# Ledger of designs, part 6: VH-VL binders against Netrin-A (NetA)

Target 1, 267 residues: Netrin-A (NetA), of Drosophila melanogaster (Fruit fly) (q24567r46to312)
Amino acid sequence: EPRACIPDFVNAAYDAPVVASSTCGSSGAQRYCEYQDHERSCHTCDMTDPLRSFPARSLTDLNNSNNVTCWRSEPVTGSGDNVTLTLSLGKKFELTYVILQLCPHAPRPDSMVIYKSTDHGLSWQPFQFFSSQCRRLFGRPARQSTGRHNEHEARCSDVTRPLVSRIAFSTLEGRPSSRDLDSSPVLQDWVTATDIRVVFHRLQRPDPQALLSLEAGGATDLASGKYSVPLANGPAGNNIEANLGGDVATSGSGLHYAISDFSVGGR

## First folded at step 15 (VH-VL)

Design w4 (from v5 with light chain S31T)
Fold by ESMFold2 at other seeds, look of step 15:
Structure w4 (fold): chain C 267 residues (1-267), chain A 120 residues (1-120), chain B 107 residues (1-107)
Amino acid sequence: as target 1 above (267 residues)
Amino acid sequence: EVQLVQSGAEVKKPGESLKISCKGSGYSFTSYWIGWVRQMPGKGLEWMGIIYPGDSDTRYSPSFQGQVTISADKSISTAYLQWSSLKASDTAMYFCARRDYPGSYYMDVWGQGTLVTVSS
Amino acid sequence: EIVMTQSPATLSVSPGERATLSCRASQSVSTQLAWFQQKPGQAPRLLIYGASTRATGIPARFSGSGSGTEFTLTISSLQPEDFAVYYCQQYYNWPYTFGQGTKVDIK
């Protein structure tokens, strides 16, 4: 059987334009906080100071072990809008993965959606859902695969037990016709995109020891749904947020999204 | 200099056909969405539809679907808005606009407008 | 379709005073929100994109804020040339939609 020359996959996101809906320090110096070895540590971001700047371009720039660059959102609040990243690839690519690498000590996002566009960002469709509460937040069961009749549909993945400091979506995993992609127009269309949009809904709750250091407003933010609370004893039948109770202020906790790399494998 | 230059004002009667144009220059015409916006006398701005000349992908706002035809001729870098049978209610100013890309999605360049008057 | 609602419909202010215009979306449009100024007989002029970023050549007295569903355009010290109609427009998802406009008149 004759062999065709197929281009290798590359990081299509490298040096591509990316826009964040929220960036720490964009309106002047701002406080942000992290958890490092279960201790709260707070710092200052300021977009006018290169040494304290965490712009969206850090998501798609060159990165190495000696100089990790981060994008950081403003601290999240219970009353705030979701945080969005929008990436323009500039042309059509067939995608094999979308990966978000967390910054050191960054809390893991719990609930988020990856969207794609095939029309240069004019219209958008779901690509992947992530949540510890797939049914409650997105009306979808947690699934690792699809049937042959719905291979072109986004799935929701449960994030109850993350193993690494990254969030990864493999575009073809668990899709029956992926064994013979060349013969599946449906999956060829499924993997095609010109733009990627990521919408963050909620952060994972810090472990119980770290929660003791939060301000009262941080506890209220968890109850308001801006933080998803994984079930303490592993996955359960109901993905229910912890009930915090009380009349606590809704002020922010200083926690924020922090991503060092936004990678998209494509050809 | 990136420019959109529209065809001149039109005075027509109900039932007549009309095709107005928007010529792009100073950029790669086939790499940007071009859209049409209607403004009826004394009223606000309304999106009509948009076309990607590179592959002729065309989208309409719901209220204009089936009411007009948007097309493009990439060999002369020109987008068109067309009516097969004009109505008096089509009397309006019509603007074309280019959508920026990549990295942003806002309308960055506008044509000067084409006044269409439809009167018995 | 995402409905954009502007308020007030008409805003009467004196030169040198501050004007605040509001725009509300029927669902979140993130920060994919633009503000345009339009004077009679002219094409719309882009003032603000990304909810808060001034377009090139726009005076510093114009500022935008907001995200999600509620947005504000502020003109900090009105000049005679600022009396016009102002439109917000979302570009988060097709179909793109305009608000109905806010006319800023001399009081």
Scores: ipSAE 0.839, ipTM 0.923, lowest interface PAE 0.7, mean pLDDT 84
Fold by ESMFold2, look of step 16:
Structure w4 (fold): chain C 267 residues (1-267), chain A 120 residues (1-120), chain B 107 residues (1-107)
Amino acid sequence: as target 1 above (267 residues)
Amino acid sequence: EVQLVQSGAEVKKPGESLKISCKGSGYSFTSYWIGWVRQMPGKGLEWMGIIYPGDSDTRYSPSFQGQVTISADKSISTAYLQWSSLKASDTAMYFCARRDYPGSYYMDVWGQGTLVTVSS
Amino acid sequence: EIVMTQSPATLSVSPGERATLSCRASQSVSTQLAWFQQKPGQAPRLLIYGASTRATGIPARFSGSGSGTEFTLTISSLQPEDFAVYYCQQYYNWPYTFGQGTKVDIK
């Protein structure tokens, strides 16, 4: 209960610059789709219309239940690049958490990586992996803790079990020396960052009933939208397998990443 | 206004040492990476290395590691590129550039260039 | 190290015509890509950053597009002052790298 610790922790991401590699409506009006219960509904995004814009600044602004603001990516397609968020904290922080809050009715990410930088965004290292296929996609076992010899290493969390509407990474959870952080230079370095980069690889497969509803929806101008999907392999030297038949199997679905809050706890 | 002003052209002989400068003004010098780009005659641009003057963190492109020294003097807001023994192949135009931060990481300010000629 | 490859090496275009320049990365650089214009004896001039955002003071005839590994710079109506060499540069991860350049000659 030390009083000095309480004043030091803040949301370091509040009002911090964030850049998204993809934003719905940035190249003209596009369709995007969301789902409620077992149904999907589609809408239009357009960055020239404030009522239909979903910019990256929504990730780090003030939100409340009356004014939930969202960043939305362009719809995901099979041939596109991964979607990236890059957050500049501006100085070194010791981080306790990184949290992404999903927008209401947003499709959930299935596979993604959080990277950190300690050199003001010059170079990057893995911080946390998330996937329903940790071993196949990232070459790492699904783990909730580390051993003493590798407690400074990124681990992968399996997302196949039911999860809440947020994606959360606790930087010290499951690390043996976290009980006495003051005596662990390794973990002190581990939690230090100046920037955070999130790379989204794929969305979770939609509920079959919701997907059927979307496909049966009548006249749809699929040609007006841009499609991007994460490739399982990068252009060169990427070991991520092809994403066929298991994830984001629908073309023209309008499914996209949608995040309302990007929070980083630190001091 | 934000500016990078480089030292003047140099004519040198092989084996001589050289230190060229890039002085930043109009911004907090210690809060931005500043780097060096080489352009050999008739050739393209290539990164040499980059330094963060606030803590002197210095990184080199692999082909320039051990070939040059990059340093900074934050008391006079100046970055340096230095050779201990010049070669004729060091004949080139050298630019300094500042990397923007926070919010983005692109090169937003460039020096005017320093022509270095190394000939017998 | 991420290799940036530009094409074509040289592009001859008449004033008023559209010029299209390509840049390919050996691995994804997201949208962390910049385009520079360089005239003889001058420092590079930033045209586009973030793959598609025009820098301040850059005429609207310059536009950029792409993400990941494939990028395009378009000059919609080439002007005589656009004769120059154009470079793409990734800033996704150190070491930063340039493409080899595309020389735009006025026909």
Scores: ipSAE 0.837, ipTM 0.923, lowest interface PAE 0.7, mean pLDDT 84

Design w5 (from v5 with heavy chain S31N D55N)
Fold by ESMFold2 at other seeds, fold request of step 17:
Structure w5 (fold): chain C 267 residues (1-267), chain A 120 residues (1-120), chain B 107 residues (1-107)
Amino acid sequence: as target 1 above (267 residues)
Amino acid sequence: EVQLVQSGAEVKKPGESLKISCKGSGYSFTNYWIGWVRQMPGKGLEWMGIIYPGNSDTRYSPSFQGQVTISADKSISTAYLQWSSLKASDTAMYFCARRDYPGSYYMDVWGQGTLVTVSS
Amino acid sequence: EIVMTQSPATLSVSPGERATLSCRASQSVSSQLAWFQQKPGQAPRLLIYGASTRATGIPARFSGSGSGTEFTLTISSLQPEDFAVYYCQQYYNWPYTFGQGTKVDIK
């Protein structure tokens, strides 16, 4: 009997439309900051200057290690909204991964949610949660896998490995029926999407040495709830919010979301 | 040129049925959500529901669920809004609108409106 | 359902003056917010999408700002043709919802 070919997986996000809710320099020149080896360096973004622009288009364009292009959000502030990326794939794909590659020296997100749509962006459902505080922030345990009766549910993953320069979601990892995907209508529906939405809630708090280089306004931003806090769970644990009091003249932290590639493996 | 052209004004009595239409042209009708918006006399705009003609996926705003039927005939690029039994409170202007996609999710094209008057 | 609340209900403004209209969402809609203008007897006209991007053919005097739950439409120098009702609408998630409208009247 003749066999039908299964399409190869591709990066379904390549050259796909993506919209960011916040882009550095969209309202004129703006300061942003990075940390390399615990040293702070600040630069200027301006969407009217092509040499200093970091548009959402950079998320889905062609990147390589010798010519990295970045999207950058505006610096996070206590009064600001969460930052959102919305990607239209244009048709249904069966997805195997969603990967966000951080820009060099970019602050790492701590808490974020990936949503998917199967109805061309009309409605959205959770696909994956990430947080160092899954239970507190999202009401979900930090889990690596699901049981056989809950394979269609979004999980929350702890982001305690800060040295990785990318955030990766494997749609089938830890799901018992994944080896039998072609015979699992539940997982086939689970991996199907037409659109992906990423909502960034919190940046990872800078390490203690990097905190020494922040201005007082950066300390106020860190107290804003837009950054992770250590859990008070033992003698070494402490609530960072209790340690950040005081009023000082400030220039802000400059910390922001910066992503060089938004990749989606699909067929 | 993308256009939505609606059927003409209707004058009806309570209890009668009605089906009004919205014909799309200049684009691939089956690849865009088409929605219906009500505007009662002197009032604001209210979403009623929306349909994806390619697969007939139909969604209603909660207050309109079970009150109207939204459908589409993709062979003639036409969406419909239908009542099985009109009430006087159905007197309103009804607009259809297309949702842009991909890369955008806002309503980019509107029909001219259909005035429905229900009175005894 | 995400409730959109506009203020003021009516805004009386003289031609040539600045008009500022507000729209508040009951929960974050990110930047997925549109502004529409509606003149008597006409269909709504898209002015702004993405909270701040002017639709094609819309005069530069119209500008939008905001994200999350608070949004503003500004008309920098009101013209006679700008007296109309203005609606905000979120398209972040179904069901989509309109604000109740702000009527901009001649003072």
Scores: ipSAE 0.837, ipTM 0.923, lowest interface PAE 0.7, mean pLDDT 85
Fold by ESMFold2 at other seeds, fold request of step 17:
Structure w5 (fold): chain C 267 residues (1-267), chain A 120 residues (1-120), chain B 107 residues (1-107)
Amino acid sequence: as target 1 above (267 residues)
Amino acid sequence: EVQLVQSGAEVKKPGESLKISCKGSGYSFTNYWIGWVRQMPGKGLEWMGIIYPGNSDTRYSPSFQGQVTISADKSISTAYLQWSSLKASDTAMYFCARRDYPGSYYMDVWGQGTLVTVSS
Amino acid sequence: EIVMTQSPATLSVSPGERATLSCRASQSVSSQLAWFQQKPGQAPRLLIYGASTRATGIPARFSGSGSGTEFTLTISSLQPEDFAVYYCQQYYNWPYTFGQGTKVDIK
């Protein structure tokens, strides 16, 4: 029986080009660490060794529970730059979701922004903010919905849910006109993108005891600190926990971003 | 082979109009941003503006907004840079460049340059 | 607008020696940074993109490093043909911008 010509939504990110600003082992062998239940384990990454490489192409390849492939950033420092993923969809898609699947035992990002482009990556606009401190870091309240007059605005979502291994953005959730998308030029424009850029600003901190163990086993700083938390390098800049750990509080911690899947639902 | 071929050198007087061209070949002209870069004598490179020929989306660097017109003719795979009234300060070398996409966002192909001389 | 600042303005280096060129951005450009070489009377030639990836056909003596706001181009063993002006250019966000250039003089 003939059906209407309505395209199904697909993973538009599958096999699409993705570029990371930082990849573990790109400049030689590096140490990275994973944290689980107050314990840490450290390993070596090296992009010249296929068995120890974690390239950006792992973000958009086929993953399964039997063969999880990961992209891993270089270990982050307290004063280091943000880490960025840039995905080219190649054409305009109407997007329904953007999902980042964390690698096993990976620290959860605390603050990050998803941007989109509709002009093949020439200009970028915010699509979604995530943070435990939406108001302080991004000047936005944590919200699940928009009003009818601002359906085109990026919202900020709280990412403090430690039991969830995904970071997920549903493009239409909480937007009043989503039930009748065909009649909303605003939402049609809102969901349209040619490219996605993810900027990671800050990781959630591991257990303070696990962090101190790492510092003792390989770090040269933080020996006399009053707190067991690293310095924050976000837009806020000033807080008591940020000022007690020295100039590079997380040096040697092995903390890094690790993502196994970058999925984008679209048509 | 992907190429950008620019029109030849121009000698003009102040107040005259001018339109120089950049012809693309070996690729789908309408699917790539193509832009213009100025180099004044003895000076560095400056972005002027960029166009996406597929839909004529055109962007200018702030210093060049309103100073020049960038356009394209899809039927002959050609981008243009145009002045309505030249000034002596427009004396410069002008390059066109194509922006790679997808997967890349850098300028991967350059034209050979067009020298424009404006003097009384 | 993102301002790109190069240093030094001129660098004099003997053949066979190492040259190091710096480029700073007024705000983060992630790794969306390219290096170009330009010889007199020629169009710019792409050397490095993505801050550290050599373009096709570029000799291994050219290498790039950095991310965010600070970037370096290194020529590990300067050859006579490397006399030129070198420009960094960010392509993180429109408008794209160049640094003012570093002239490399061969001694």
Scores: ipSAE 0.800, ipTM 0.907, lowest interface PAE 0.7, mean pLDDT 84
Fold by ESMFold2, look of step 17:
Structure w5 (fold): chain C 267 residues (1-267), chain A 120 residues (1-120), chain B 107 residues (1-107)
Amino acid sequence: as target 1 above (267 residues)
Amino acid sequence: EVQLVQSGAEVKKPGESLKISCKGSGYSFTNYWIGWVRQMPGKGLEWMGIIYPGNSDTRYSPSFQGQVTISADKSISTAYLQWSSLKASDTAMYFCARRDYPGSYYMDVWGQGTLVTVSS
Amino acid sequence: EIVMTQSPATLSVSPGERATLSCRASQSVSSQLAWFQQKPGQAPRLLIYGASTRATGIPARFSGSGSGTEFTLTISSLQPEDFAVYYCQQYYNWPYTFGQGTKVDIK
């Protein structure tokens, strides 16, 4: 049969609709905090004020180094739900990557899951898990085997590089049939999506010195399970945290999810 | 104007077949999921199933799998709900609804409803 | 399936008073929750989507809140036309499911 043309990969997320379940300032003015050079700096977000808004459309617009646009969630709390981003690509794409670029000085997500849909957002399946605690949070081993019989399965990746400002998922990496994608119906289906959903479960804990400077609720926020403590490079990337038990209502630490770009390579 | 117009009320006897329709207009029919919702007399709303007319992808709620057939004819922008053998318990109001896309997934347009009465 | 549970089953309220309707999901539906109003013989009318966003043309007295598993519809000052049955519905994942409804009656 004739060899099909393979279109160039593009950022399929550019200018695509994206909805966030939580946006800083959507319920009135809120305080959010950043950590830079061991110091805490807090500011105000308010969706009704264009100068202090961080809307979801910032995720899929064009950024430049002088005007980095940023989506920010509401500050995370121990009683809050997970934060979700949902992106509609509008049609089927074969995806090569999903990348989330953090805003400058943003806390890094520790635990999150990327889902995909092939049916225009009707139903969803796991695409990639990220966590310092893959087994505890997602019931999956870190760096699971990728034999030919498991190429169609989502993996869980341990986040071990806290200084990297992007979170990247390569859809075909480590999958044996990727060298011959045209002959693998399984991998062709695996990379196909119409929509992407990202669910953030936990932030990484800031530097311990910065935690000492947090206002009310710093240690209490850690007890809520919305933060984790990444250990330095140790055997098998063992990042665990203590469970402190039940929590009392606290004012937020100001920590939040902040993403400047949500990119999806597709054709 | 985006609109869903359903076929008229039906009075049937047990054992008879029936096919009711939902015609979409004012939008690209093949690019939106269309679903069917049942409301039995005095009861709440129940999802039955949903179809994507562009490729005929059809999904049913577990309670309705094998009980009804959902189909679409994209050439006339019409979705259908069909029974091969009606029962008295099929007496209900049936609504069709369009699911918005892209960017959102809620039911944004509803048909006016079709009352189906099945009695001997 | 994600089970949606509404309470109370019936709410008796005088005109001008506040009505508060509750909806609970058996697992998180994020903010993918809609509220519908239905009067006898009519199709459901969309009031709120995304848990808290009013649909076009819906009066400001209707407000929604919540995320995850707990959601609330509030009618701040009940009007005569607001006596109806209200349904929540999740659209987070198929199959989509409705709550069983809350009937708002005049006291």
Scores: ipSAE 0.830, ipTM 0.920, lowest interface PAE 0.7, mean pLDDT 84

